# Designs tried in a protein design chat: VH-VL binders against 26S proteasome non-ATPase regulatory subunit 3 homolog A (RPN3A). Part 14

Target 1, 182 residues: 26S proteasome non-ATPase regulatory subunit 3 homolog A (RPN3A), of Arabidopsis thaliana (Mouse-ear cress) (q9lnu4r240to421)
Amino acid sequence: CRYLFYLGKIRTIQLEYTDAKESLLQAARKAPIAALGFRIQCNKWAILVRLLLGEIPERSIFTQKGMEKALRPYFELTNAVRIGDLELFRTVQEKFLDTFAQDRTHNLIVRLRHNVIRTGLRNISISYSRISLPDVAKKLRLNSENPVADAESIVAKAIRDGAIDATIDHKNGCMVSKETGD
Below, E stands for the ipSAE of ESMFold2; O stands for the ipSAE of OpenDDE; V2 stands for 0.75 times the mean of E and O plus 0.25 times the DockQ between their complexes.

## First folded at step 6 (VH-VL; framework fv_maftivimab)

Design q3 (from m2 with light chain S30R; at its last look DockQ between E and O 0.03; V2 from the best seeds 0.00; counts 0 for: pae E 10.3 > 2, placed apart)
Fold by ESMFold2, look of step 6:
Structure q3 (fold): chain C 182 residues (1-182), chain A 120 residues (1-120), chain B 106 residues (1-106)
Amino acid sequence: as target 1 above (182 residues)
Amino acid sequence: EVQLVESGGGLVQPGGSLRLSCAASGFTFSDYWMNWVRQAPGKGLEWVSTISGSGDSTYYADSVKGRFTISRDNSKNTLYLQMNSLRAEDTAVYYCAKGDYSWDYAFDIWGQGTMVTVSS
Amino acid sequence: DIQMTQSPSSLSASVGDRVTITCRASQSIRDYLNWYQQKPGKAPKLLIYAASSLQSGVPSRFSGSGSGTDFTLTISSLQPEDFATYYCQQSYDFPTFGQGTRLEIK
């Protein structure tokens, strides 16, 4: 079981998330019932890897006997990713900073920022046929030195990757969504 | 050198309270889940309580639930056991212990123990 | 609770003897079994973890075997310093210990 846990962590670092998920879930399945610390760590890393894969773990994962308090930071993290709310995501990172540092998951959680932004942008593209890039930046709560330029880069990347079906109207500085048909 | 040192044991009347301490040195205390294990005079070993490395999660044997509280102060490398509503059957040597890994129950390091006697 | 039963409760043996102590779990614990040695007035000392893995610094005359419900601690050639009480302990669920086996000289 320890081998499978460490293999799963190595594969997570190597960005091999599908293989990491299998190793971590297998480690949790094979661990003894009262190895709570080990099972909790397996679940924390499996939750994180599932989020990186674009999955949202079921609520029942977070209410397993004896684990609810220990998994609460990762439940709140999952909720922020599910909603696509970058401000909530930042708040959760700050609230549980010490926990994530001790778990050594902080750097991996930073990678989830892209998933949060994609979800938020997808929600915008479904809700608006046309929205200005400044308004996209405001809705995503971008807080860089130039949030409008960041919004344009984020929208352009999402279009290129096929995450949203939209175009950029450069003359008017807006995103034009094709997902709000009819 | 890895070391655990218990203190705070003594004689107490039934219904009384006592707080045990375990000072840790020679390892990164906050990485390890810590345990209390007790041994009544002339008897075997009994697990009492476990606390996670961060202190967020605590676990207790049924015999002590609601009466004992495990805690830790990671800034002082110290483990605690607050014992309330003490009974004669709580008379034992109390050990703090840790495993070789942060979260296992193969206890490779033990303190020398502190004696708690509950008697009138 | 997983009950751990040791056998025998006590035994006498001579230096140089091969000694075997057994431990039985009330349900399968796979290989999550540990063995401890305890001398009077001292804390327990871990000898074997994961049923058969020798703890660092423990003499090679100690060995463990078994899986599931039946486990054995063996001392291949008893030394004077080996006279002590021995405990098995499962770590599959919240820990429980066997009642102990007292090993005496003579």
Scores: ipSAE 0.006, ipTM 0.576, lowest interface PAE 10.3, mean pLDDT 87
Fold by OpenDDE, look of step 6:
Structure q3 (fold): chain C 182 residues (1-182), chain A 120 residues (1-120), chain B 106 residues (1-106)
Amino acid sequence: as target 1 above (182 residues)
Amino acid sequence: EVQLVESGGGLVQPGGSLRLSCAASGFTFSDYWMNWVRQAPGKGLEWVSTISGSGDSTYYADSVKGRFTISRDNSKNTLYLQMNSLRAEDTAVYYCAKGDYSWDYAFDIWGQGTMVTVSS
Amino acid sequence: DIQMTQSPSSLSASVGDRVTITCRASQSIRDYLNWYQQKPGKAPKLLIYAASSLQSGVPSRFSGSGSGTDFTLTISSLQPEDFATYYCQQSYDFPTFGQGTRLEIK
């Protein structure tokens, strides 16, 4: 149903991801089999919304009949988010720039950067009981003018938001993690 | 025919270095993630390292971080593994493995492997 | 790291038997699970990817099922060439393998 797809997109733009997910998935399910292009678009948006919600779609989503090639960019994007690799994420964005522009999904993908960083930071928090902020910046592959300052801000926000269980040792410029493994 | 051929294995002393190569043919090398997986004698499989198609992203198992470096030359269709500060526990057959086109961490093609023995 | 645990570690069976190997992940890996076959002195061979998708060229007697944390590889009717070691591998995170299941002839 095209109405559901458009509703899903509107909800996505409005940051109503949970509702957007439902609309987009229903649109994909109710779409005629012959409407492959439309189904692909529904899946592309659904994948992104799921990622924005912190979910990792199943492999089977990307291997649907006739959709493998079209969904490849979004699979690679999913991998970057799943792994929490910011450099890979940037690489994928660049690699498929035209695709994302044509799909009009580029603005959504920009929002995923936060999720990538969060995943990466969580992995760091789990791997290290204590780590310097410069090393955090390096591991997150921050490429800003002030990567250490940015890392500190990112870590502080993550702690504040409850995304990681850690503290910042400002004296020594370190993140001290209390995170337990999953 | 898709094929991977490893080379460079041999006997090395602890603390030594070795460089493995993997020659790829039969597919567009630069389109695929490439991997190293090793297997100690009589043991199971252990992932060692992965590199993206462009080479911009590299990943390592904790057991080899800081000691091993994965790289690739897409113009030569060749994958490399530079192994430094080798330890006895690094003794294994080292396989290069191609990622699937759709699933980068599903290894659909493997080389025959090259044996690395670290012993004093 | 995600730990993969296979069961059993070894199994004896006869030609024609139905064989089942299980793999459990320490956390949910969705359907990011692959199965490999390895014969002595040879490289592993991909059998199943994405938990249930049969790799090209693999006989239909092989099948995979499961999602989340529990997965199963099934050989519906064991053939002589199927005696080998089998490994599960998760690809949800950086790859980790099960310890392997050695399938021997009874």
Scores: ipSAE 0.338, ipTM 0.800, lowest interface PAE 1.9, mean pLDDT 93
ESMFold2 (binder alone), look of step 6: mean pLDDT 93; pTM 0.950

Design q4 (from m2 with light chain S91Y; at its last look DockQ between E and O 0.62; V2 from the best seeds 0.00; counts 0 for: pae O 7.0 > 2)
Fold by ESMFold2, look of step 6:
Structure q4 (fold): chain C 182 residues (1-182), chain A 120 residues (1-120), chain B 106 residues (1-106)
Amino acid sequence: as target 1 above (182 residues)
Amino acid sequence: EVQLVESGGGLVQPGGSLRLSCAASGFTFSDYWMNWVRQAPGKGLEWVSTISGSGDSTYYADSVKGRFTISRDNSKNTLYLQMNSLRAEDTAVYYCAKGDYSWDYAFDIWGQGTMVTVSS
Amino acid sequence: DIQMTQSPSSLSASVGDRVTITCRASQSISDYLNWYQQKPGKAPKLLIYAASSLQSGVPSRFSGSGSGTDFTLTISSLQPEDFATYYCQQYYDFPTFGQGTRLEIK
């Protein structure tokens, strides 16, 4: 099962997330019950890969016997991704900086930023038929030098990628959503 | 030992304002998301608002959005709910609640509640 | 918004009975579901989290099951102290509660 864990990690680094997920889940299943530390590591990496695939792990994964304390940072990370709040996501990264560095998952977690943004934009697009780009920037809690310009770029990219079904009204500086609860 | 104590409830007229407080003790307040949950007399539970441990993220039910403001002072271990433009349908017992360690919405600790009555 | 619908709205039962209360979500919520008990004049008490995990200090006669959209709370052998109102609550998104099920002595 150590082979499957390292294969899963290699595939994760190579952005082969579907294959990585299978390897990591199988490693977790095959690990002896007594190998708690190894099972925790398998679960941490499987959680991250599932998040990168756009899945939300079940709540019960985080309460597995003997794992709750060790997996709590990854539950808070999952929560931030699910909510789609970028400021909250950065707060979690700061709060557990030492843990993520020790686990050597920090670079992988940085990759989740675009998933957080996509979730946040999707939540905005289903909540508002029309919203100004300044208000998008405020709701995503962008804290860059030019948050409105960042919001425009982020929205444009999400439209191009098909992550949301919307258009930009450049004359009025608004995002116009076609996803109003359909 | 872990306790949440609400205060600030009372009788107000429609359109009025009221500020609720929740004093927290027995835990590291800043580590926890805090919540307001209300219950109209004889009715069920309704989530009202949530604030993150840092206070940087706030969330509201649609029924109160734009009228209520949740805040916290982590130096005083106190949660607040500023309620403006009050309506008769806001009449309820207001509870503050917290989940398990870190942020979770499984509310394992509740205050005793404070009654808000909105009546002309 | 995720609506939670409980059934039945009220139920009469005798001590020793097996009681089942159901909760249906308007969309899949995985296992992000809690059950609470509330006695008159008291704050709610958490019984079950993650759909099936028993909160510490809660008697083992309480159990929860389900995933996705359909959930159940079961009391295997009803005791006098179990007469109360029961609420389900999702937390896949921001929390919403079912309307409640009042369990009365028959």
Scores: ipSAE 0.199, ipTM 0.715, lowest interface PAE 4.7, mean pLDDT 87
Fold by OpenDDE, look of step 6:
Structure q4 (fold): chain C 182 residues (1-182), chain A 120 residues (1-120), chain B 106 residues (1-106)
Amino acid sequence: as target 1 above (182 residues)
Amino acid sequence: EVQLVESGGGLVQPGGSLRLSCAASGFTFSDYWMNWVRQAPGKGLEWVSTISGSGDSTYYADSVKGRFTISRDNSKNTLYLQMNSLRAEDTAVYYCAKGDYSWDYAFDIWGQGTMVTVSS
Amino acid sequence: DIQMTQSPSSLSASVGDRVTITCRASQSISDYLNWYQQKPGKAPKLLIYAASSLQSGVPSRFSGSGSGTDFTLTISSLQPEDFATYYCQQYYDFPTFGQGTRLEIK
């Protein structure tokens, strides 16, 4: 079912993640058992697409027979996304740079940064009723020339997109959250 | 044989400091995330802190943030927990725990624990 | 933080009994759940990881099941060495443990 895999990849590139997920998962399921490498590739892409969709794959996905070692980088990546830790995310990217390059998944992983930040920001909004934008920047571990400005932009976008229930107190430079715990 | 051995526990006054150590053997120490988990007398388990294999990433429970510092020396196969501004509620047996290679937060190996008592 | 609630807090059983311990998460944690056994004066021992995977060296009478919010640890036939306290632990987020279930001899 190589066609399904290629279709999944094309759909992924085209940002059709829902359809991509289906194609990639089907490819993985229909692949011959002996085609371990191919199945691994299908799973790697499927994992990333699921993450891009905001889903967290089950732990069991990473422990499939014969795939555990190969999927380790993607497990660690998943953890970073799940936790919303941008520093960990960077660490994982660096640690497995060659792997991601070989897998040709690096560009997809770059897209995940947004998800990591969004998760991190959600956690901040849940943890703090009020927090300064500089502290938001620090907690998100933003590495930029203007981390506070970036934080403000990120927060504003998240609010606009409905990702968090909060407001920005521009006078005091704070994010004020209305989030309730889930 | 894979083994973890904690040390450094003892009696300390509130506001005091203590440094715990965990000596690892039997595995490639730097390949694994390491953890501290504590257990107050007669109580359950509480995760305290985690550090990545390289030491670049550290995580803390809210109850210890700003007071505790986890670190490691991979050349010595040793994990550390610097505890400052200790409180009575920090009284517990402190375990170092190894993460499984495939499961960062599946603690497959534990030390025997070291008792920390914070009391005036 | 994700809260883990075990049931029951304590349980009396006899050798040979089938024992079931449940753990509920305050939110979905997929299958990111571990089970530990702890005997008095000893460190915890990992029994089950990923909700249902048996740790190496653990007897097959132990099994785990569940996904999402509800999980179960089962001992099919209780042995004398199984009397201990059991903990569930989620690692979907930073680790949190259940309050424990003390399994004592009837």
Scores: ipSAE 0.015, ipTM 0.604, lowest interface PAE 7.0, mean pLDDT 91
ESMFold2 (binder alone), look of step 6: mean pLDDT 92; pTM 0.942

Design q5 (from p1 with light chain S30R T94F; at its last look DockQ between E and O 0.69; V2 from the best seeds 0.00; counts 0 for: pae O 5.8 > 2)
Fold by ESMFold2, look of step 6:
Structure q5 (fold): chain C 182 residues (1-182), chain A 120 residues (1-120), chain B 106 residues (1-106)
Amino acid sequence: as target 1 above (182 residues)
Amino acid sequence: EVQLVESGGGLVQPGGSLRLSCAASGFTFSDYWMNWVRQAPGKGLEWVSTISGSGDSTYYADSVKGRFTISRDNSKNTLYLQMNSLRAEDTAVYYCAKGDYYWSDAFDIWGQGTMVTVSS
Amino acid sequence: DIQMTQSPSSLSASVGDRVTITCRASQSIRDYLNWYQQKPGKAPKLLIYAASSLQSGVPSRFSGSGSGTDFTLTISSLQPEDFATYYCQQSYDFPTFGQGTRLEIK
């Protein structure tokens, strides 16, 4: 089942996340229960690949017997992605910098930034028919040199990419969502 | 051993203000996300607000956004809720509740609650 | 936000009965569901987290099941001290609670 783990890692690097997910989950399932360290590594990579696919892993994955402490950094990462809070996401990366470096997952986690932004913006577009760009920047927790300009750029890109159904009211500096929901 | 104790409830007029406190003991307060949850008389539970362990991240229910401010003083092991522009609909028992190292998951420790009544 | 609907709103049962309370989410919350017990005049107490994980110190007669949108709390053999109101709560997004189920011991 070591082969499936390394195949999953190779597929992840090659951006083949659906195949990577299958290989990593199979590796975890086929590993002996006593191989806790290997199962932990399989779960860490599977969590990240699922997040990159836009999935949120089940809570119970993080509380598996003997794994809760080892998976805690990845649970906090999952929470930041689930909420779509970019400041929280940066805080988690800083808090567990050494862990992510040791696991060699740092570059994969950097790719999640776009998922965090899209989740946060999607949630805003569903919740508000109209919201100012300064308020978008606050809700996304943008903490850059010019967060309102970043918010405008992010919203414009999301509209172009079809990720949200909205327009920018440039006269009033706000995002006007065509989709509202609960 | 682990304990949360709320205080600061009382009777106020609509439009008034109150500040609630929650004293924590028996655990490392700064490690945990903290929450306020309220319960109107005879009604169910409603989440009000959440604050991260460091205090850098705060979140509010839409019903209180702009009127309530959650804060914490980790040196005093105390959680606060500043409630302004109070309405009759804010009448409730207010509980503080302990989350985990991360985002408001299950609330495993609750205080006894403090009653806030808004009426004229 | 994610709406949580409990059934039934109230229930009467006898000591020794098997009791089932259900909770339905307005969208998938995977297994991010918690159950609480609240006795009259007291704060809520966590019973179940992650849909099916029993909180430390909670009697084994309590169990939870479900994933996605439909969840169940079961008390396998009702005891006199189980008279309480029960709440489900999702933690997939910002917390929301079900309206509660009042369990009255006959």
Scores: ipSAE 0.301, ipTM 0.758, lowest interface PAE 4.0, mean pLDDT 87
Fold by OpenDDE, look of step 6:
Structure q5 (fold): chain C 182 residues (1-182), chain A 120 residues (1-120), chain B 106 residues (1-106)
Amino acid sequence: as target 1 above (182 residues)
Amino acid sequence: EVQLVESGGGLVQPGGSLRLSCAASGFTFSDYWMNWVRQAPGKGLEWVSTISGSGDSTYYADSVKGRFTISRDNSKNTLYLQMNSLRAEDTAVYYCAKGDYYWSDAFDIWGQGTMVTVSS
Amino acid sequence: DIQMTQSPSSLSASVGDRVTITCRASQSIRDYLNWYQQKPGKAPKLLIYAASSLQSGVPSRFSGSGSGTDFTLTISSLQPEDFATYYCQQSYDFPTFGQGTRLEIK
């Protein structure tokens, strides 16, 4: 149903991801089998919305008959988010820039950067009981003018939001993690 | 025909270094993630390292991190594994493995393997 | 790291038998699970990817199922060439393998 797809897109733009997910998935399910292009679009948006929600779509989503090639950019994007690799994420964005522009999904993908960083930071928090903020910046592959300051801000926000269980040792410029493994 | 051929294995003393190579043919090498997986004699499989198609992203198992370096030369269709500070526990057959076109960590093509023996 | 546990570690069966090997992940890996076959002195061979997708060229007697933490590889009717060691591998995180299941002829 095209109405559901458009509704899903509107909800996505409005940051109503949970509702958007439902609309987009329903649209994909109710679409005629012959409407391959439309189904692909529904899946592309659904994948992104799921990622924005912190979900990782299953592989089978990307191997649907007739959709493999079209969904490849979104699979690679999913991998970057899953791993929490910001550099890979940037690489994928650049690699498939035209695709994302044509799909009009580029603005959504930009929103995923936060998820990538959060995942990366969580992995760092799990791997290291204590780590310097400069090293955090390096491991997150921050490429800003002030990567250490940005890292500190990112870490502070993550702590504040409860995304990681850690503290900042301002004296020594370190993140001290209390995170337990999953 | 898609093919991977490892080379560079041999006998080395603890603390020594060795460089493995994997020559790829039959596919667009730069499009695929490449992997090293090793297998100690009579043991199971252990992932060692992964590198993205462009080479921009590299990953290592904790057991080899800081000692091994994965790299690739896409102009030569060759994957490398520089192994430094080798230990006895690094003794294994080392396989290069191609990632699937869509699934980077599903290894659809394997080389025949090259044996690395670390012994005094 | 995600731990993969296979069961059984070894199995004896006869030609024509239905064989089932299980793999359990320490945490949910969705359907990011692959199965490999390895014969002595040879490199592993990919059988199943994405938990249930049959790799090209692999006989249809092989099938995979499962999602989340529990997975199964099934050989519907064992053939002589199927005696080998089988490994599951998760690709949800950095790759880890099960310890392997050795399938021997009874």
Scores: ipSAE 0.019, ipTM 0.591, lowest interface PAE 5.8, mean pLDDT 91
ESMFold2 (binder alone), look of step 6: mean pLDDT 93; pTM 0.949

## First folded at step 7 (VH-VL; framework fv_maftivimab)

Design r1 (from m2 with heavy chain S102P; at its last look DockQ between E and O 0.34; V2 from the best seeds 0.00; counts 0 for: pae E 4.5 > 2)
Fold by ESMFold2, look of step 7:
Structure r1 (fold): chain C 182 residues (1-182), chain A 120 residues (1-120), chain B 106 residues (1-106)
Amino acid sequence: as target 1 above (182 residues)
Amino acid sequence: EVQLVESGGGLVQPGGSLRLSCAASGFTFSDYWMNWVRQAPGKGLEWVSTISGSGDSTYYADSVKGRFTISRDNSKNTLYLQMNSLRAEDTAVYYCAKGDYPWDYAFDIWGQGTMVTVSS
Amino acid sequence: DIQMTQSPSSLSASVGDRVTITCRASQSISDYLNWYQQKPGKAPKLLIYAASSLQSGVPSRFSGSGSGTDFTLTISSLQPEDFATYYCQQSYDFPTFGQGTRLEIK
């Protein structure tokens, strides 16, 4: 079971998330029931890998016997990613900073910020038919030297990738969403 | 014992205002996101609004957006709902409710409710 | 946004009967589905969360199942105190409730 766990971690580092997911879930399933601490570790990493894949773990994963308290930071993290709430995401990272450091998952969690941004942008696109790029930057809470330029890059990438159905009105500096949300 | 107690309901004319309160006890109030849920007479449940534990994030159902304001005072363990521009369709029992996790919305603790009647 | 449709709207059953209430979501909500019981003049009571997890203090005759869009609440042996209205509610996004199912004891 330990080699499946380490293989899953190696594949996560190599960005092979689908294979990493399989290894981590198998490690959790094959671990003895008495090995609660190991099963918790497998679940924590499997949750993160699934989130990186764009999946949302089932609510029931977080209610497994004996694991609710240990998985609480990862459930709150999952909710921030699911909703695309960047303020909650930042708050969860700060609230559980020591836990994520102890679990050695901090660097992997940082990668999830892109998933939160994508979800948040999708929520903006279905909520507004037209919104200025400065307002997009403010709603996404972009804190760079040029947050409007970053917002434009993020929106352009999302349009190109098909994540949102919108266009950029460069003359007026705004994102124009088509009324079909998807 | 964990409890939530609503107050401030009453009769009001259309276009009027009311402020609802929910007193919380038996738990660390600031750790929990709080919610308002309403139920019109003889009808089902409708979520109204949510506020984060710190109070810095608020969310509203479309039916009340721009007219209702959720707030909290963590020093007094109290949740509020300021209701402006009231309409007949706002007539309902208003419950405050909580769950254990942000965005989980499994409401395991409810108040008794306070009745708001909007009628001329 | 996510609409929840319950069936049936009302149901009559006898003590001891097995009762099943269904709930359908307008889009997939995984297992982010809760069930509540509400008796006249009372606040709702959480019965089931995460589609199938029994809330503390709820009798074991209550059970939930389903994932995705289709969910069921089952009462395995109906008791007189189970006369109530039952609501499903999704928690995948901003919460929405089903219209309710009134369970009447024959």
Scores: ipSAE 0.610, ipTM 0.845, lowest interface PAE 1.7, mean pLDDT 89
Fold by OpenDDE, look of step 8:
Structure r1 (fold): chain C 182 residues (1-182), chain A 120 residues (1-120), chain B 106 residues (1-106)
Amino acid sequence: as target 1 above (182 residues)
Amino acid sequence: EVQLVESGGGLVQPGGSLRLSCAASGFTFSDYWMNWVRQAPGKGLEWVSTISGSGDSTYYADSVKGRFTISRDNSKNTLYLQMNSLRAEDTAVYYCAKGDYPWDYAFDIWGQGTMVTVSS
Amino acid sequence: DIQMTQSPSSLSASVGDRVTITCRASQSISDYLNWYQQKPGKAPKLLIYAASSLQSGVPSRFSGSGSGTDFTLTISSLQPEDFATYYCQQSYDFPTFGQGTRLEIK
């Protein structure tokens, strides 16, 4: 099971997230029950890899027996990604900086910012057929001097990258979504 | 024991204002996100507002945005809801509810509620 | 907002009966679903979180199941104290509640 864990980590570094996910989940499943610390590490990495894949881990992952406290930082990260809240994401990173450093997961978490934005925009596009850019900025909780301009840039990039099916109504300063739901 | 106690409800005219309070005890108040949930007479439950542990983040239902303000005083273990420009449809029992984690919205502890009646 | 559709709106049953209440989300909410019990004149009480996790102190006759969009609350053997109104609530996004199910004595 330790081999699978390290294989998962290598695959994660190689950006092979789908394969990494499988390795890490298998490692977690095959680990002895008594190896709680190891199982916790497997879950931490699996959670992050799933987030990097654009998946939201189940709530029950974070309430496994004996793991609740240890996984709390990663649950809070998951919540930030789940709701697309950049400010929450930032505050969670700062709050648990030492934990992420000890777990050697900080580099993965840095990659998640893009996913936070993507998830946030997708959630917005699903919820609203039309929304103003200022409201997009507010919902993403952009913390910048020019949040509206930033929102426009972020939305434009997401559209260009195919992350969301939407257009920008420049005249009215709105994002117009073509998505039907998720 | 963990407990929440709401106060401040009453009768108010449309367009009026009211301030609700929720006193918390039995837990580290500042560690938890707090919420307001309301229930109109004979109706279901409706989320109203949420505030983070530090108070730096606040969230509102669309129905109350711009009119209600959630706040907290961690030194007093108290949650507040300032309600302005009240409408008849705001008539409800208002509950304060404790959350488990940031943005988890599993309300494990509730107050007894305080009744707000908006009527001319 | 995510819409929660609860069924049935009302249900009559007898002590000892098996009772099932369903809840459907307008979009996938994974397992971010909670169930509450509310008795007249009282605040709601959390019964189940994460779709199937029983809240501390809740009798084992209560159980929850489901994932994605369809969820079920089951009371295996109804007790006198279980007659109440039940609500589902999604916690995947800003919280929204089902319309409620009033469980009455037959």
Scores: ipSAE 0.754, ipTM 0.894, lowest interface PAE 0.6, mean pLDDT 94
ESMFold2 (binder alone), look of step 7: mean pLDDT 93; pTM 0.947
OpenDDE, look of step 7: ipSAE 0.647; ipTM 0.869
ESMFold2, look of step 8: ipSAE 0.249; ipTM 0.720
ESMFold2 (binder alone), look of step 8: mean pLDDT 93; pTM 0.950

